# VHH binders against p49116: the designs that were tried, part 260

Target 1, 238 residues: p49116
Amino acid sequence: EGPLLSDTHVTFKLTMPSPMPEYLNVHYICESASRLLFLSMHWARSIPAFQALGQDCNTSLVRACWNELFTLGLAQCAQVMSLSTILAAIVNHLQNSIQEDKLSGDRIKQVMEHIWKLQEFCNSMAKLDIDGYEYAYLKAIVLFSPDHPGLTSTSQIEKFQEKAQMELQDYVQKTYSEDTYRLARILVRLPALRLMSSNITEELFFTGLIGNVSIDSIIPYILKMETAEYNGQITGAS
Short names: E, the ipSAE of ESMFold2; O, the ipSAE of OpenDDE; V2, 0.75 times the mean of E and O plus 0.25 times the DockQ between their complexes.

## First folded at step 15 (VHH)

Design f4 (framework vhh_7n9e_1; at its last look DockQ between E and O 0.97; V2 from the best seeds 0.88)
Fold by ESMFold2, look of step 15:
Structure f4 (fold): chain B 238 residues (1-238), chain A 120 residues (1-120)
Amino acid sequence: as target 1 above (238 residues)
Amino acid sequence: DVQLVESGGGLVQAGGSLRLSCAASGFTFRNYGMYWGRQAPGKGREWVSGISWSGGYTNYASSVKGRFTISRDNAKNTLYLQMNNLKPEDTALYYCARPGYGKEPDSDYWGQGTQVTVSS
């Protein structure tokens, strides 16, 4: 049996909407986030181990971890996306909502804490200088998490996660032979992903979607899309 | 196809310097960490130095630390090894590598190598 991932899974190229506008708006932020979401779903669906789990398991697994995959994608693509500029624009919009008494103080505190946690996570990943190979395997580790409630086939999911951990270990050991702690430093960043709220992620990045639908509810439809439709969603081509 | 082509080796006197280059193609260079290895006559391969994708983290074998400097230029898809204060013990075939998808270095992608010979 071959490796869990290949160079095609290490490639993770996000194409941003047209030139970044002088003043960011909700449409630009939502389009950017949507491209990342579809890129992340296409990435997960293309993994042979994921395909082997079957449709019901696939849907359950992605529902459980889409926010972690999305957050890893934000960290990986933070420079290309100008994520710090996007988050600053979101903070300014939140301050406008406070000034106009549009949101409760408790909600604002929750959202600001989430933004801070996201920035802290992205900064910690940049400090470690995580590369595309390492990100691909970190995504695989969070995708094949057997401890989410309600999953079936957890024994097989656990075996795929162990394979991802082993292959990441091999990479780190071969590249950085005199640094026996790099793998541990990388892996200890993963628990922070469980602190990210999918509800708040939707509010920050996906409020421009038609209607009030949760990403969780549309996962089955996203996973069934044809590859050509994915590519259109990822690049913004209609 | 992944290709790695080393250059810059040669014959130098002890105490001298050389700068090795490795031109990379056939993969997205900035997605991967890279490393240098060497193989002296009659000996196994020895890991020399590794570098993260941006160059923000570097790591060295104790035998070369303080004398060798690894660097990269992602715009040129090129890896470098600056070797100063060379010793006869540094004589080896030097090769750059990109890690592959297996436990053993044999699964990695290697260049053909460039010979470094240090005379006394």
Scores: ipSAE 0.772, ipTM 0.920, lowest interface PAE 1.0, mean pLDDT 88
Fold by OpenDDE, look of step 15:
Structure f4 (fold): chain B 238 residues (1-238), chain A 120 residues (1-120)
Amino acid sequence: as target 1 above (238 residues)
Amino acid sequence: DVQLVESGGGLVQAGGSLRLSCAASGFTFRNYGMYWGRQAPGKGREWVSGISWSGGYTNYASSVKGRFTISRDNAKNTLYLQMNNLKPEDTALYYCARPGYGKEPDSDYWGQGTQVTVSS
């Protein structure tokens, strides 16, 4: 049995929509987010262990963790995306909604806290100087989480997660042999992902493109999408 | 294919300095942390220093801490090891490495190495 991941899975290249508008509009933000989501889903699909779980289990896993995968992707692609600028733009757009009295005070607070958590998480990851290899395995650990409700093949999922954790440990140990706590510093960031609402993430990043359609409902279609079709959509959409 | 080519080794007197270079190709250099190792005659492989993808984090073996400095230039796909105040016990074949997949060190990628000899 070979390793869980390979160099092909370490590569995670996001292509941003072009051209970048002078003012970040909802369409640009949503398109950028969609490309990241698609990239994340297709990344998962490219993992042999993921394929071995079967279509139904695969779909259930992605439905359970898409927000976490997406958030890790945001952190990893923060520079390329100019994430801070995107988040600022989102806040500005929210101000308009506030002025129009479309949101309750409580909802506004929730959304603003969510944005803060996103930014804080990404900043914390940047401070740790996480590389592409480590991100790949963090995503795998998140993907192969057996503790989501309603999952089948939980024993197998757990095995894959353990394998991911072990291989990440090996990597860190080989690269940073005298830093015995780096792995722990990295892994303790993962709980923050589960504090983030998928519903709020969906509202902030995807409302402009999917309308009233949920990410949950489109995940099966994304997973069945051919790579060529995916590439065509991201290059032809803007 | 992953390729690493070390250079900069040589003969130096105790207390002297050398700067090693490692040219990387065949993979996206900035996606990986890198490390230097060495192997002295009759001894096993020894980890010397590691560096994060951006170079913002470095780590050193206790035996070289304060004397060696690891750095990298991602634009040039090159890893460096500045070695100061060299000692005879630093004599070894030095190699740069990119981690592979697996627990065993031999799963990693490294070059042919460059010989460093420190005379008394």
Scores: ipSAE 0.925, ipTM 0.973, lowest interface PAE 0.4, mean pLDDT 93
ESMFold2 (binder alone), look of step 15: mean pLDDT 87; pTM 0.871

Design f5 (framework vhh_7n9e_1; at its last look DockQ between E and O 0.94; V2 from the best seeds 0.00; counts 0 for: DP in h3)
Fold by OpenDDE, look of step 15:
Structure f5 (fold): chain B 238 residues (1-238), chain A 120 residues (1-120)
Amino acid sequence: as target 1 above (238 residues)
Amino acid sequence: DVQLVESGGGLVQAGGSLRLSCAASGFTFRNYGMYWGRQAPGKGREWVSGISWSGGYTNYASSVKGRFTISRDNAKNTLYLQMNNLKPEDTALYYCARPGYGKDPESDYWGQGTQVTVSS
């Protein structure tokens, strides 16, 4: 049995919409987010172990962890995306909604806290200087989480997660042999992902493109989408 | 194909300095942490130093800490090892490495190495 991942899975290249507008509008933000989401889903699909679980289980896994995968993607692609600028723009757009009295005080607080958590998480990952290899395996650990409700083949999923954790450990040990705590420092960041609301993430990044359609409902279609079709859509949409 | 080519080795007197270089190709250099290892005659492979993808984090074996400095230039796909205050016990074949996949160290990628000899 070979390794869980390969160099093809370490590569994670996000292409941003072009041209970048002078002022980041909702369309640009949503398009950027959609490209990241699609990239993340297709990344998952490219993993042989993921394919081995079958279509139904695959779909259930992605539905359960898409927000975590997406957030890891944000952290990984923060520079390319100019994530801080995007988040600032989102806040500005929210200000308009506040002025129009479209949101309750409690909802505003929730959304602002969510944005803060996103920024903090991404900053923390940057401070750890996580590389493409480590990100790939962190995504795998998140993807192959057996503790989501309603999953089938949980034993197999757990095995894949363990494999991912072990291989990440091996990588860290090989590269940083005298830093015995690096793996732990990395892994303790993962719980922060589960503190983030998928609903709020969806509202902030995807409302402009999917309207009232949920990410949950479109995940099966994304997973069935051909890579060529995906590339065509992201290049033709902007 | 992944390729690593080490250079900069040679003969130096104790207390002297050398700077090793490693030219990387065949993979996205900035996606990976890198490390230097060495192998002395009759001894096994020894980890020397590691560096994160951006170079913002470095790690060293206790035997070389304070004397060696690992660095990288991602624009040039090059890894470096500055070796100061060299000692006879530093004599070895030095190699740069990109981690592979799995537990086995043999899964990693490394070049042919460059010989460093430190005379008394």
Scores: ipSAE 0.925, ipTM 0.974, lowest interface PAE 0.4, mean pLDDT 93
Fold by ESMFold2, look of step 15:
Structure f5 (fold): chain B 238 residues (1-238), chain A 120 residues (1-120)
Amino acid sequence: as target 1 above (238 residues)
Amino acid sequence: DVQLVESGGGLVQAGGSLRLSCAASGFTFRNYGMYWGRQAPGKGREWVSGISWSGGYTNYASSVKGRFTISRDNAKNTLYLQMNNLKPEDTALYYCARPGYGKDPESDYWGQGTQVTVSS
């Protein structure tokens, strides 16, 4: 029984659409976010432990946690994405919607609170200098959550989560032997992901998605895609 | 395959300085934290210092804190250990390491090491 993840799972390389427009528009933001989403789904699908759980369990797990994986991906790729610039562009588009009376004051408050929480999460992760190994295992911990309603194989899912926690602990203890608190500091960042609404994430990053279908509804199809099709979606080649 | 090659060791008098280097290849260096360890004759392995992927966080064993400085250059895939005010008790084989999978240090990736000998 080898490790839960390998060096290939630690690699998480996001390529941004090219060329970058002078003024960030909905298309650029949606394409950037779509690449991250497909990269995150490809990452999850490539894990042998995930594959071993079976297709129905895979779909249920990803439906339950896609927003947490996406948010971890945003934090990990915040500099490559120029996330602060993207969020500023989203805020500008939001202000236009208020002026056109398209969005209630209560909704704008909810969206702005979400943006603030996202910025604070990303800043806290950067302050901790979280690396690719640590991000991979944090993603595994949120992916293999046994607490979701309706899951089968919960004992095996729990074992995989525990293995992810143990392997992260081993890494932190070996790298930073005199820092007895780093694992705790890292793990206590995860509850903030529960503050992220999947509905608002879709509104912020996927407003240009054709048909305006929910991410939840397309997850089974994303997980079934052939590898070549994934690579096209991740790189924007087709 | 992961390769780590240490250099910069040698014989130095107490109070002197040395700078160790570790050339890394076969993995994406910037994705990982790194650490230095040492093994003195007749003793077990001792963790010396660790560094985060960007270098923004560093951590030291109490026996070397204030005297040793860990650093890295991700563009050159190189880890460093600046050792100042060396003492005879710092005499050891020094190795750089990248953590592997599992709890035992034997699962980590390390090089053959570079000998540091501090004369009194």
Scores: ipSAE 0.768, ipTM 0.918, lowest interface PAE 1.0, mean pLDDT 88
ESMFold2 (binder alone), look of step 15: mean pLDDT 87; pTM 0.877

Design f6 (framework vhh_7n9e_1; at its last look DockQ between E and O 0.96; V2 from the best seeds 0.88)
Fold by ESMFold2, look of step 15:
Structure f6 (fold): chain B 238 residues (1-238), chain A 120 residues (1-120)
Amino acid sequence: as target 1 above (238 residues)
Amino acid sequence: DVQLVESGGGLVQAGGSLRLSCAASGFTFRNYGMYWGRQAPGKGREWVSGISWSGGYTNYADSVKGRFTISRDNAKNTLYLQMNNLKPEDTALYYCARPGYGKTPDSDYWGQGTQVTVSS
């Protein structure tokens, strides 16, 4: 009933810890990434279609796709975050770890390949000049993926994903009527998100978390938070 | 709350130029692509040109390609259409638009339009 998203879901404003330190450190990177994660979870939770699926289904969907949502968020907020500077600092740190023989060579190669894929993805999205409306619908398409194992409401999830695809198509066609291929060029970028490892994302951006918690283990708690507490986490006010 | 206000239309001789402006308010301008449309007397609306949020991608109807240039200034929440080498066929009421969430352009947000009349 009615559109899947509204103007409130197109808004996606990330605020960074201020000021940016002269030398990047794990605390700054982890705080920045945490704000993006909570902003992404708040965004997903605010969608009426998502709410309609129920708490168990919500948890399952977000566990399956949080890394894809986070990666879309990184691409959308790359300039605000100075992401290229952050990634360059991480690359330099990894090269020092090789020199000091502190980390497996195979692991470092895997992490470097992930960084290159992330940069490639962000560059491709920037070249397409993807806007906030388009990002919101791309996030909805990855959120409402019916293919994840263990889902109970797969026919309804599939209908929501199809609705997101149709509404994105409508937007692109209305805005760029003489470019019948823009939707296809945008959608072809989505498979790259499945190549992003949640384990490596955690290593790159969430190393400062206390203990060895994984993001997928805390998702049920994040989704149950009070709205005021949620907003504190996305602005760093907690 | 979305409001779009066009200006800059008028009467111009064939071969002349005009610059249209569209002041946007009631939404976060930089989150959306924008477009211009036009409606000639007795005809339906025609899409003219679209522009991405940063201005990095633009798209034009064949009838105006090479003569019209769409642009935007996100700091001023303003969309522009520079129209050069105008022809009598370009006579129309010109609308700026922001896409809405419905299937058809009828669901989009339109301004009241600004009249462009090109004399022979």
Scores: ipSAE 0.799, ipTM 0.931, lowest interface PAE 0.9, mean pLDDT 88
Fold by OpenDDE, look of step 15:
Parts: sequence; C-alpha cells; structure tokens
Structure f6 (fold): chain B 238 residues (1-238), chain A 120 residues (1-120)
Amino acid sequence: as target 1 above (238 residues)
Amino acid sequence: DVQLVESGGGLVQAGGSLRLSCAASGFTFRNYGMYWGRQAPGKGREWVSGISWSGGYTNYADSVKGRFTISRDNAKNTLYLQMNNLKPEDTALYYCARPGYGKTPDSDYWGQGTQVTVSS
C-alpha cells in the first residue's frame, strides 16, 4: 500500500480572476471564493483513497467538511488572494447592510466575529510557516474525519485519517528532527476550523454567485464536474 | 524528475569555513521544507539541519548549533549551508534532501552529495 498523497496533491495553485478591480466588488470576491472551493473539491476528488469510498460517501464527507477545507485553502492562498484586502472589502459591504438596517445587532456581531476568527486562523497558520506538503495532509486529516454524523464506512475513513496523520508526522520528523513539538503545534490549529460557521462563510463569500442556492446542494455537481469543464469555467467566467 | 545537486565541499583546516549549495529542480521548491544530512565514513546518515519553505524557521542538530546556518533562496531554487568553525568530527559526505512520502529518510530525495573534509 502506497502513501495517501503524492506530489500532485501537494500542488495547490489558485488562479485569481483577472483583472483585479480597483475596488473589490461582490462579484470578484464570490468568483475568487468559488474558484478556491472548486479547487478544493477537485483536490479531494483526485485522492485515490477518497475515490475508494464511493460517490455517496464522498459526497457526504465533502458536505460535512467543505467549510474546513475552504478555510484551509484561504489560509494557504492568503497571499495570492490578498485575503486581508478581501476581508476588509467584505466588512465594508457589511457596513452598507448595517446602515440599511438589514441585519440585527446579534447577526452583525456573529458575522464580525466570524471574520475575526478567519483572519486569526490564517495569521496563526502563517506564523507556523506551513508548507504545501503540510497543508495537503492537514486537508486530508480534515477530509477523512469519521466523527461527522450520518457517515458510512467510518472505519475506513478513520484508517485514512490515521494514515494521513502518520505520514504528516513522518514528514515533520524527517525535516525538523530536533523539533519534537512541531506536529502538535500544527494539529492544535485544527479545532479552530470547527468553530467557524459554514452558513456565515457561505453568506460572506458565495451569496453573489449562488444566490439562494446552498453550497451543500451544489457539492454533488462540483464533484461530478470534469476537470476540463472546471478549467474552462474559471478561465471563461471573468 | 526530482533532482538535487550539492556543491561547495572540499578540504579545510579545523576552524575554517565552507558554504554548501544545493540546486533543486523537478518540483515546486517552495512547497517543501528541506534539510541537510551528512554521512561520515563507517557511520549512518545523520540529520544536520532543517528549514521551512519560506526560510522563516530553522532547526539544527545539537552538534552543529551555533556553527552552521541553513538558508534558502526560493527564487533560485537553491538551499545553502554555511559551516563555520569546522571540526574534524564534521568530516562527512553532505547531502541536501527533500522529504518524500516514506516512513524513513530512505524514501526522501537527495543528490550525490558533496565531500567535506576537515583536517586537524
């Protein structure tokens, strides 16, 4: 049995919409987010272990963890995306909504806290200087989480998760032999992902493109999308 | 294909300095942490130093701390090892490595190495 991942899975290249507008508008933000989402889903689909679980189980897994995968993607692609600028733009757009009295005080607080958590998480990952290899395996650990409700083949999922954890451990140990705590420092970041609301993430990043359609509902279609079709959409959409 | 080519080794007197270079190709260099290892005659492979993808984090074996400095230039796809205050015990074949996917370092990628000899 070979490794869970390969160099093809370590590569995670996001292409941003071009040109970048002078002022980040909702369309640009949503398009950027959509490209990241698609990239993340297709990344998952490219993993042989993921394919081995079958279509139904695959779909259930992605539905359960898409927000976590997406957030890891944000952290990994923060520089390319100019994530801080995007988040600032989102806040500005939210201020307009506030002025129009479209949101309750409680909702505003929730959304602002969510944005803060996102930024903090990304900053924490940057401080750890996580590389592409480590990100790939962190995503795998998140993807193959057996503790989501309603999953089938939980034993197999758990095995894949363990494999991912072990291989990440091996990588860290080989590369940083005298730093016995690096793996722990990395893994303790993962709980922060589950503190983030998928609904709020969806509202902030995807409302402009999908309207009232949920990410949950489109995940099966994304997973069935051909890579060529995906590439065509991201290059032709803007 | 992954390729690593080490250079900069040679003969040096105790207390001297050398700077090793490792040219990387065949993979996205900035996606990976890298490390230096060495193998002395009749001994096994020894980890020397590791560096994160950006170079913002470095780690060293106790035997070389304070004397060796690992660095990298991602624009040039090159890894470096500055070795100061060299000792006869530092005599070894030095190799740069990119981690692979195996349990042991034997699954990693490394070049042919460069010989460092420190005379008394």
Scores: ipSAE 0.920, ipTM 0.972, lowest interface PAE 0.4, mean pLDDT 93
ESMFold2 (binder alone), look of step 15: mean pLDDT 87; pTM 0.875

Design n1 (framework vhh_7qbe_3; at its last fold request DockQ between E and O 0.94; V2 from the best seeds 0.84)
Fold by OpenDDE, fold request of step 21:
Structure n1 (fold): chain B 238 residues (1-238), chain A 119 residues (1-119)
Amino acid sequence: as target 1 above (238 residues)
Amino acid sequence: QLQLVESGGGLVQAGGSLRLSCTASGNDYAMGWFRQGPGKEREFVASISRSSSYTYYADSVKGRFTISRDNAKNTLYLQMNSLKSEDTAVYYCAADQYGRYRSPNYDYWGKGTRVTVSS
């Protein structure tokens, strides 16, 4: 059996909406996030192993890990997205909501903590200078996680995850042979992804969809999109 | 496509110092310096990660050269101290699109700047 990932899976280029507004409004944030989400889903679909699991299993996997994939995408695309600026804008919008008494004190704290964790995670990844290959393997490890409730074909999923881990290990050893602890430093960041709430992420980045369409509900639709449609979504052409 | 423009080359006496600059049209790259001396193949000099957290040097320049970058200015630097005649070369700036500071294959290259160290 061939490798889980190829060079084609390393490229992960996000195209931001244009033009960038003077004030980052909710629409811009949602559009940016949507493009990242679509890109992430398209990436997952491009993996032969993922395709081999079948539509039902694929849907279940993505539903279980979309937040982690999305977060890794944020970290990877932090510069092109101006993520710090986006997060600051989100905080500003939250302040408006606070003034309007739309959120409880506990909820505010929870959301702010989530934003902090997200920023910290992305900063840590930037400090580690995670490269495109490493991100691809990390995303694969997250994608093929067998420890989510309700999954089928867990043995096969576990096999794919192990393959991703092994390929990452080989890659890091080959590329960064002078840094014997790099792999460990990278992998210890993964638990941070599990600390992040998918619900809060959805509220922060997909506010325009709140109350109408959930990420969970649109995932099957995204996964069934044609490649041309994916390309249109990530470039804003559709 | 990323554009790289080197500058700062010139004539310097042995034992002297020189600082090279490379201006890039973007800053989301791992970058490095290479050099090609007369009659020699292009060789690795130094590399730096996107955040500058990691640097790597060829053994021949360790302790003498320092690679650094200013992402706000999209500029890569190479401080060269204690220069030797063997350091005479055209110095090239390079960038890796995947952010590998230990890149096996850099994607973008500048036109180079000539450094001549006189004995």
Scores: ipSAE 0.885, ipTM 0.948, lowest interface PAE 0.4, mean pLDDT 93
Fold by ESMFold2, fold request of step 18:
Structure n1 (fold): chain B 238 residues (1-238), chain A 119 residues (1-119)
Amino acid sequence: as target 1 above (238 residues)
Amino acid sequence: QLQLVESGGGLVQAGGSLRLSCTASGNDYAMGWFRQGPGKEREFVASISRSSSYTYYADSVKGRFTISRDNAKNTLYLQMNSLKSEDTAVYYCAADQYGRYRSPNYDYWGKGTRVTVSS
């Protein structure tokens, strides 16, 4: 009933850790990525349609799509994050690992291919000048994906995804009425998200997290956090 | 908090040219030019996307005005050619925080620069 997203769901402001260190390090990269992750989860949880599906379905959806949401967030926030600088620092670290014979050639190839795919995706989104409203609808389409194994309420999830698609279409037609093909050009970028590896994303951005804990395993705890606690994680405030 | 400062306005003869500049404190915005003529409401002139991939012009200026930007210098430009008396106005630089080059509501505005076109 009513629109899937309101204007309150369009605001997506990432605040970077201050001050930026003279040399980028694992802790700065992980803090920056953690803020984006929590901002993305806070965004998802604020959607009435998401709330209506219930806790078990919420957890299942986010476990299935968190990497795609995170990747859309990287593209949306690439400039404020200085993502190109972060990725360059990671590449330099990987080159040191080759020199010191610390990682296998196959692993390094996998990680470098992922970095290339991520850079290509972010560049394509920037060239299309995807706006904040369009990002909000794209994230909703990704969030309400009914295709993942093990989901319940698949029919309702599909209806929400169709509603997100309709609202994106209406928005693009109203806002960019002169550009007949804008919707199609935007939507053809989405399949690239399904090729992104959660394991590689964790290695690239979350190496500062404890031991062998995966993002997948902490999602139920993240989704149960109070709003004030999210704000603390997003801004680094106690 | 984005700051916008226009420059380049002045008096020019009909048929002449002017180039307006707008210096910004950042470049992560879709941007545009508006104008308000004597006794008229503020109206859209031109807009440009964050990457410059997309531009849009009001029909009244299409073919005569060119919007551009230099993100390295955080500067927006409006090249105005073949000026007419109807182009007399205060010109305002504007920015949209959501990156819409067809924004219905811009979030940040400059103070304006006056352009007067004489016969």
Scores: ipSAE 0.754, ipTM 0.895, lowest interface PAE 0.8, mean pLDDT 88
ESMFold2, look of step 15: ipSAE 0.745; ipTM 0.893
ESMFold2 (binder alone), look of step 15: mean pLDDT 85; pTM 0.878
OpenDDE, look of step 15: ipSAE 0.861; ipTM 0.936
ESMFold2, fold request of step 18: ipSAE 0.742, 0.744; ipTM 0.893, 0.894
ESMFold2 (binder alone), fold request of step 18: mean pLDDT 85, 85, 84; pTM 0.871, 0.872, 0.874
OpenDDE, fold request of step 18: ipSAE 0.884, 0.884, 0.884; ipTM 0.948, 0.948, 0.948
ESMFold2, fold request of step 21: ipSAE 0.731, 0.729, 0.714; ipTM 0.888, 0.886, 0.879
ESMFold2 (binder alone), fold request of step 21: mean pLDDT 85, 85, 85; pTM 0.873, 0.876, 0.872
OpenDDE, fold request of step 21: ipSAE 0.884, 0.883; ipTM 0.948, 0.948

Design n10 (framework vhh_7qbe_3; at its last look DockQ between E and O 0.92; V2 from the best seeds 0.83)
Fold by ESMFold2, look of step 15:
Structure n10 (fold): chain B 238 residues (1-238), chain A 119 residues (1-119)
Amino acid sequence: as target 1 above (238 residues)
Amino acid sequence: QLQLVESGGGLVQAGGSLRLSCTASENDYAMGWFRQGPGKEREFVASISRSSSYTYYADSVKGRFTISRDNAKNTLYLQMNSLKSEDTAVYYCAADQYGRYRSPNYDYWGKGTRVTVSS
């Protein structure tokens, strides 16, 4: 009943660790990425349609799409994060790792190609000037993807995705009425998200996480967190 | 939050040109120019997207006015050519926090700069 998203779901404000260090380091990058991850999970959990699917379905959906949501978040917040500076620092670190013989040449090539694809994706989204409403609907389309294996309630998930697509279409046509092809130009960017590797994302942004836990493994705990704990993770307060 | 300061207004002869500037305290907004003439309601003039890839103009100013921005300097510009007496107004810069270059409403406003076009 009612729209899938309301104006309260459009706000997506990332707060960076302050002050920015003179020299970027693994801890700054990991803290920044963690804030974005928790902001993205908080956003997903706030959607009534998501809540209606139930806890097990929620966990399965987020496990399947967290990297896509995270990548959309990177594109949306690229300027406030200084993402190009972060990626340049990572590239410099990778060059030093080659000199110290710490990683295989094949792995470094894979990581560099992923960085290039990520930069291209974020630049293409910036050139389209995707707005906050459009990002919210794109994230909803990605979140409610019925195609992932092992999902329950796929018929309802598909209905929610169709609703997100309809609301995006209505929004674009109303807001950008003189740009006949804007919806099509936006939607053709989505396939690139499915090609982003979650394990490389973890290596780039979440190096230094403790233990043997992956993002996939901690998602049930993130989704169960109380609002105060979320706010602490989003802002870095604890 | 965001601070917007216009400058460059003044008295100009009809047919002349004037360039308005708006300095923003930070970047990452879709921005626009509005104006309010004597005894008239505030009206849209032009807007520009965050990347400058998209611009939009009111019909009354198309071909005469050019909106642009320099994101490195956090500055929005309005180049006004072939000015007419009906362009006399207080000109305001505005910003949309959600990045909509065709925003139905703007969240942040400057105090305005006066432009008077004499015959």
Scores: ipSAE 0.738, ipTM 0.890, lowest interface PAE 0.9, mean pLDDT 88
Fold by OpenDDE, look of step 15:
Structure n10 (fold): chain B 238 residues (1-238), chain A 119 residues (1-119)
Amino acid sequence: as target 1 above (238 residues)
Amino acid sequence: QLQLVESGGGLVQAGGSLRLSCTASENDYAMGWFRQGPGKEREFVASISRSSSYTYYADSVKGRFTISRDNAKNTLYLQMNSLKSEDTAVYYCAADQYGRYRSPNYDYWGKGTRVTVSS
């Protein structure tokens, strides 16, 4: 069997909406997030092992881990996205809701904590200087997680995850041979992804664009969507 | 495409110091310094990660050279102290698009700046 990932899976280039507004409005944020989400799902779709699982299984996988993939994508694309600015804008938009007493104190706390966790995670990844290869393998590891409820073909999924882990290990050992504990430092960041709520992420990044439609419900559609088709829809929606 | 421009090279006496600069058109890269002496192959000198969290040095320059960067200025630096005749070379800055400070293959290269250390 060949490698799980190839060099084609390392490239992860996000194109931001243009032009960037002076004030980051909800539409810009949602469009940016949607592009990242699409890119992440398209990336997953490009992996032969992902296709080998079948449409039902691979869709279930993405449904289970889209938030983690998206978060890793945020971290990876933090600079090009100006993520800190986006998050600040999100907070500012939330202030309106706070002022209008639309949210309970507990909910506000929860949302703010989530934003904090996102920022901290991305900052931690930046400090670790995670490279494109490492991101690709980390995304593969979270994608092929067998521990989500309701999955089929869990043995195969586990096999693919193990393969991703081994390839990452080999890569890190080869590339960063002087840093014996780099692999461990990278992997211990993954649990932080599981502490993040997909519902809150969805609310923060997507509610302005998709309305009451859930990310979960559109995932099958996105996975079948062609890049050109997606771009057309985004352009039409703006 | 990323453009890299080195500067700061010149003539210096043995034991002296010199600071090289490399200006990049963008700053989202792991970067490094290489050098090529007369009749020698290009060799690794030092590298630095995007956030500057990690640096790596060739054994021949360890303790004498310091690599640093200012991302706000899109500039890479190489502080060279205690220079030796063996340090005479054209120095090149390089960048890795994947953010590898230990890149096996840097994607972008400058034209180089000449450093001559006289005895």
Scores: ipSAE 0.864, ipTM 0.938, lowest interface PAE 0.5, mean pLDDT 93
ESMFold2 (binder alone), look of step 15: mean pLDDT 84; pTM 0.863

